# Designs tried in a protein design chat: VH-VL binders against Protein PARTING DANCERS homolog (PTD). Part 9

Target 1, 248 residues: Protein PARTING DANCERS homolog (PTD), of Oryza sativa subsp. japonica (Rice) (q6l5b5)
Amino acid sequence: MERSTHSTGWTCLPPPPPEPAAPGRGVCAMSTSWRDKQQPSLINFIAAFLAANSYRLNFLSISPDFIFNNGELSVAFIFETNWDCQNEGAVFSRVNMLKRQLKHLYVVVAVPTKEQNESFNRSYHKYGMKLGFPTFVPVTDPEMGFEKIVKIAHALGVCKQQDIISRLKNEREQAVQCTDSFLRVLTSIPGIDNHDANALAQAIGSIEAIAKASKKFILENTDLSTDKAETIVRFFRDPQYYLSPKIN

## First folded at step 25 (VH-VL; from y1 with heavy chain D31E)

Design z5
Fold by OpenDDE, last read:
Structure z5 (fold): chain C 248 residues (1-248), chain A 119 residues (1-119), chain B 107 residues (1-107)
Amino acid sequence: as target 1 above (248 residues)
Amino acid sequence: QVQLVQSGAEVKKPGASVKVSCETSGYTFTEYGISWVRQAPGHGLEWMGWISAYNGDTNYAQKLQGRVTMTTDTSTSTAYMELRSLRSDDTAVYYCARGDYLSDAFDIWGQGTLVTVSS
Amino acid sequence: DIQMTQSPSSVSASVGDRVTITCRASQGISRWLAWFQHKPGKAPKLLIYYASRLQSGVPSRFSGSGSGTDFTLTISSLQPEDFATYYCQQYYEWPYTFGQGTRLEIK
């Protein structure tokens, strides 16, 4: 009696397809000139941090140190990794140049010492920066600075998206209101129902256009009865009809 | 000294609206955003939303979307939070706090405003 | 939404004791974590920001540590005025979220 060892072939269910990588939050362009001035450790930190936050890193020849693109929003950053108290003029010259070219510009400055912080604050006033444009963000160290950059870029992206959504929502609401108002006006005409109103909307368009439409035109382009077409024409063109008390 | 001063306690009926003010002083109003946080009795802190005092951008907690409106008046350096369609579960102490994605944290808080929603 | 979980929910301690409170985030938040002290009838008070930075005017007995998902608040020697509820808060991304709180009571 040969015990046929049925090797239950564990059909290794193929590993579930990797969950689609969360759609990348966006693209980070890093200036090659900025990169080349930094310590490799900082660049590695930045690369790792971006990856962890679902940003694609590209090295480009750009004037800002960083550009973050989160879909429809592009945000530029100047990143001073160590404030030089003797070179404040160069920084602000650069800021003044870039702020004229860019709508969204932020300046992140690492000021680890009290002296640097005071120098920065004095310089900010000295060079007459308009409050809020660009926005200056002092930080204590370069790592915090870059984390802050990413945080800012992300937040701005979210705000922009919300703005778009809100706008679209408002537009839709307005469109609906217009439609409702349109229907309300037409259905206020004796004998005109929602079907008739929709037929008129489709065939003729606006209330103004309907008001100017001839009986013949209405009959040729809609399924309205002769009586309904006449009623519509009278409603819009005969002041006596419009002002006549609705004999309920 | 940096200070946030909120309006006084409010008692409202269900379905009503409440508007809480937060007057700021001691700093440039437009340099910081204002966040609103509430605490219901026996519960923890809940973030409600944020407004930029600079450009008026807002972000609201999803649970409050459509019912909450945050505004600012730069002339008076005052932030406002309006909550509509009030419910009993909206009974809470409401706080304004200085802080946003540009700042380090909510470093300055108002004293809180008790809003009671009762029939 | 990022969920913040504190441990323990309550702790009883004596004056002079070392107290440790932990906070865990459901996802990485780097160092964008703050600790608050909240006393009844008062506004929350910021203690620690950016995970480990002591807020100005806060006693040095308070310290914060951690990064990523795990964070700790430590009170090295508990003082009578330290009995309160403590909250961690992430401000990494919207919506900002708080832990459920840790009530520190006198033993």
Scores: ipSAE 0.894, ipTM 0.955, lowest interface PAE 0.5, mean pLDDT 92
Fold by OpenDDE, fold request of step 26:
Structure z5 (fold): chain C 248 residues (1-248), chain A 119 residues (1-119), chain B 107 residues (1-107)
Amino acid sequence: as target 1 above (248 residues)
Amino acid sequence: QVQLVQSGAEVKKPGASVKVSCETSGYTFTEYGISWVRQAPGHGLEWMGWISAYNGDTNYAQKLQGRVTMTTDTSTSTAYMELRSLRSDDTAVYYCARGDYLSDAFDIWGQGTLVTVSS
Amino acid sequence: DIQMTQSPSSVSASVGDRVTITCRASQGISRWLAWFQHKPGKAPKLLIYYASRLQSGVPSRFSGSGSGTDFTLTISSLQPEDFATYYCQQYYEWPYTFGQGTRLEIK
């Protein structure tokens, strides 16, 4: 009696497909010129950090050092990884150039020493930077600087998305209100019901247009009866009709 | 000296609204956002939301969405937090704090405003 | 939302003791962690920002460490004025969240 050891081949269920990568937060474009001036260690850090934060990194020939694209929002960054007290003019020249071209510009500056920080502050005033644009962000080291860049980009993206959602919501509400008002006005006309009002809305589109519409036009473009069409025309054109007490 | 000064204690009924002010001084108001944090009796700190003093952008805690409104007045360098439809569980000390996504942390805080919601 | 979990919830210590409080984030928050001291009737006070940076005016006996998900606040030698509740807070992304707090009491 040969015990056929049914080797239950544990079919290693293939590892569940990697959870769809959380929709990428966006794209980070890094200036090739900026990259080439940096230490490889910093670039590697940046790349790893972006990956960890679900950003795709692209190297491009761009004027800003970084551009973050979070959907409809693009934010540009100047990233001075080591403030040069002797070259402040060059930085601000670049800032002045880019701020004229870009709506969203941030300047991140690493100022690890007190001297650098003081130099930066003096320079800020010297070159007449207006408060608020661009936004300057002093940091102590390049790594923190880049982390801040990502944080800023993300936050701004969130804000933009919220704005869009809010706008859409408001637009929808307004549209609904307009529609309701439209219907209310038309259905206030004796003999006109919601069906009629909707037919008029579809065919003519506005109260003003309805008010100007001829009886013939209404009849040709809606399923309204002749009596209803006449009532509508009379309602909008006959002053005496407005004054007649709505005999409920 | 950088300072945040909040309005005084409030007692409200359920269903009412409260508006707390936070007057700032000693710095450029528009350079920092304002966050609001509350602490209910016997509980920890709870972040309520944030407002940018620069552009008016806001982000609110989901729990308070629809009930909270944060505003700023640049002319007076004052931030406001309005909480509507008050409940008993809204009884807390409310704090304003200087801080946003640009800052390193909430570095300056108001003294706190006690809001008591009682029937 | 990022959950912040502090440990312990309470600690009893004596003046001069070394005290360590830990904070764990439910996800990576890099170094965007702050530590606050909170005393009754007072506003919270920032102690540490960016995980390990000492806030200006804060005694050097306070120190922070950690990155990613695990963070630690250390008080090297406890002083009488240090008895308070301590909170960690992430400010990596909205909504900002606090730990539940650690109450430091006198033994």
Scores: ipSAE 0.893, ipTM 0.960, lowest interface PAE 0.5, mean pLDDT 92
Fold by OpenDDE, last read:
Structure z5 (fold): chain C 248 residues (1-248), chain A 119 residues (1-119), chain B 107 residues (1-107)
Amino acid sequence: as target 1 above (248 residues)
Amino acid sequence: QVQLVQSGAEVKKPGASVKVSCETSGYTFTEYGISWVRQAPGHGLEWMGWISAYNGDTNYAQKLQGRVTMTTDTSTSTAYMELRSLRSDDTAVYYCARGDYLSDAFDIWGQGTLVTVSS
Amino acid sequence: DIQMTQSPSSVSASVGDRVTITCRASQGISRWLAWFQHKPGKAPKLLIYYASRLQSGVPSRFSGSGSGTDFTLTISSLQPEDFATYYCQQYYEWPYTFGQGTRLEIK
């Protein structure tokens, strides 16, 4: 009696598909050239911080040190992790170059010492930077600086999204209002109902266009009766139409 | 000296609008945003919204969306907050404060403006 | 929205006492936390920013600590002028939110 050891093949259920990653806040592109100049500890910090904040980090050959993309908005950053009092000109040259190419540019500068801070302030004036373009963000340490970068990127991204949403809402509201007004005007015409008004809206699109439309055009492009089409034409073109006694 | 000076107290009826001003001095106006914070009697501080004095970008508290409008006048270095469709629960002291995502915190505050909404 | 929860809601203390107020965020906010002092009829005053940075002009008896979700404001030796309501505030993301406040009263 050969005991057929039914090897119950534990079908390793494929690991549940990774929970859809919370919709990432965005993408952070880091300059490879910038990376290579930094301490590994800072890079690790940045990577961890981005991960914790739902940003995807990509290393790219880009001119700015960072580019954040939160959907439709891209923001560029220059990040000086240690202000060099003897190399001020190089920084501002780079700033001047990039500000011409980029609409949204921020310059974050770590100035941990009083001397560095004073140097930075003097340099800012020396090189004739226009206030606010680009925006300079002095910080005391690189970690704080990077956190500010992320904060700025996030804030700008959210703001833009809200603006878009608001704009869309306003547009929708306006569209609805226009439609309602359109329908009200047309249905105020004796014998014209909502169906007729909608047919006209679809076929002709605007009150102005309807007002200019010929009877023939209305009849060819809508299911309105001849009488209704005539009424519409008269309503918009016959000044005496309103003077005719409403034969109730 | 950096200073924020707000407009005087207001008494309004329900349904009305109020516009509070915040005049700034002692710093470059366009380098900072302005936030508005209010405090109703017996309640804590409530953030209302923010406006950039540089580009006019705004962010409003969801609760106040549609009723609040923040604006700036760079020529006078003044920020404005308009609240519409006033309710009794809008009775509060309203503060403007300098600060935004570019700065470290709300470091300078106006003296506050009492807005009373009473039938 | 990020909810900020302060503890305690009120505290009674005497001059010279050490006072500790805590603030908890509903999610990680790194160090983007500020502490404010608010007295009746006055504007709020910034005490601490970025969780632990002392605002210029604020006495050294005030200190802040914490990161992520848990933060603490400490007054090492309470002075008569320190009796007020204290608020934590996150400015990590919109909308900015305050704690409910901690009223510090004289015992």
Scores: ipSAE 0.456, ipTM 0.736, lowest interface PAE 2.0, mean pLDDT 88
Fold by ESMFold2, last read:
Structure z5 (fold): chain C 248 residues (1-248), chain A 119 residues (1-119), chain B 107 residues (1-107)
Amino acid sequence: as target 1 above (248 residues)
Amino acid sequence: QVQLVQSGAEVKKPGASVKVSCETSGYTFTEYGISWVRQAPGHGLEWMGWISAYNGDTNYAQKLQGRVTMTTDTSTSTAYMELRSLRSDDTAVYYCARGDYLSDAFDIWGQGTLVTVSS
Amino acid sequence: DIQMTQSPSSVSASVGDRVTITCRASQGISRWLAWFQHKPGKAPKLLIYYASRLQSGVPSRFSGSGSGTDFTLTISSLQPEDFATYYCQQYYEWPYTFGQGTRLEIK
């Protein structure tokens, strides 16, 4: 049995890009142990702010203080709401432990006074934290800190969504170009037009299969004339014909 | 001293492209993202987009999507903005500025690069 | 996108006057707003960030206030060097956006 018919164009078409998620930014998980150590007014502020920004809030037993999920990206936060240099060793030990377990980690530190900011900077230098990971974000108060956490989570989600959309567009463009390349090759054969090329693709498939097809097979499976079928067979099998330069 | 120094003025024809450079000094390049902002004659400031100096992530203004590419070269601490398929309404002064979602505001700006697009 | 609307589009004032420029966001941006001064032939200069915080090196006659959607920039005693165009800019979320600008003309 000769090669079954298949269309190279059908295999080159990726699915369209997915529709973006429904309105809303995602899910925020808050550590129950972190929550239980905070003033209730801060927790109420956080809940209200998340609702206003279309995040669903869950209270869970998790190792970081917060995890945000928005699309394919998950990002974790350590949130130190009041810096105290007496506790610096415990803070940096926890950071070092969690950075080994978590791909995307940020540390937000409230340093409401100049003295606390300077103290934090000395502690950061002393413990030799690697530049750029995890990123430390000093803020002047806990409310500003949590707003910054949400801004970071949202910005990272936007970047990830754009990257996914760009990759899908490129795949679709490659699929279209693959089909166009097929037509360009076949229509370079003298006397073969786009209709003929499409008929060959539908009935026989790949250019390799067309090059091997007999005149009889072409005539039986396409609407091409006897002259066109002979031209195709000669083009692929006659070394002198095949080597001839194409003229526009 | 923190400085952002941009490449010189350019004159282009419609349909061409332009690539503006922004060489940074006086700070750790990977700690701040770079945004690009332009001002057309007689108009206000327009944010064009942003690039992360540490991982190359970008976000472009929707109206420029598909025509703009922002890149960085960490070895030279330089950011680049390329705008393609230029039109006459792309005539503007183009600024680079340091800052992103991690920083407080755009605190340091380049001197600006005039790009003129005329037939 | 968050639209930023400034008022007035221009103002004429004398040296020593108190000048107030307003900026309205199309949705709440908390305090994530900056003010810039832009003089012809120069780069924009940051004056105020986080709605009310004065940038280092900026004269204390500049002040900012507001939260949510309504913000103001105030120059308490206008000086000749304050001739410029002033812009507000939100940095609450991408894409960042500017107001259309307010030209300050010194009589």
Scores: ipSAE 0.551, ipTM 0.814, lowest interface PAE 2.0, mean pLDDT 83

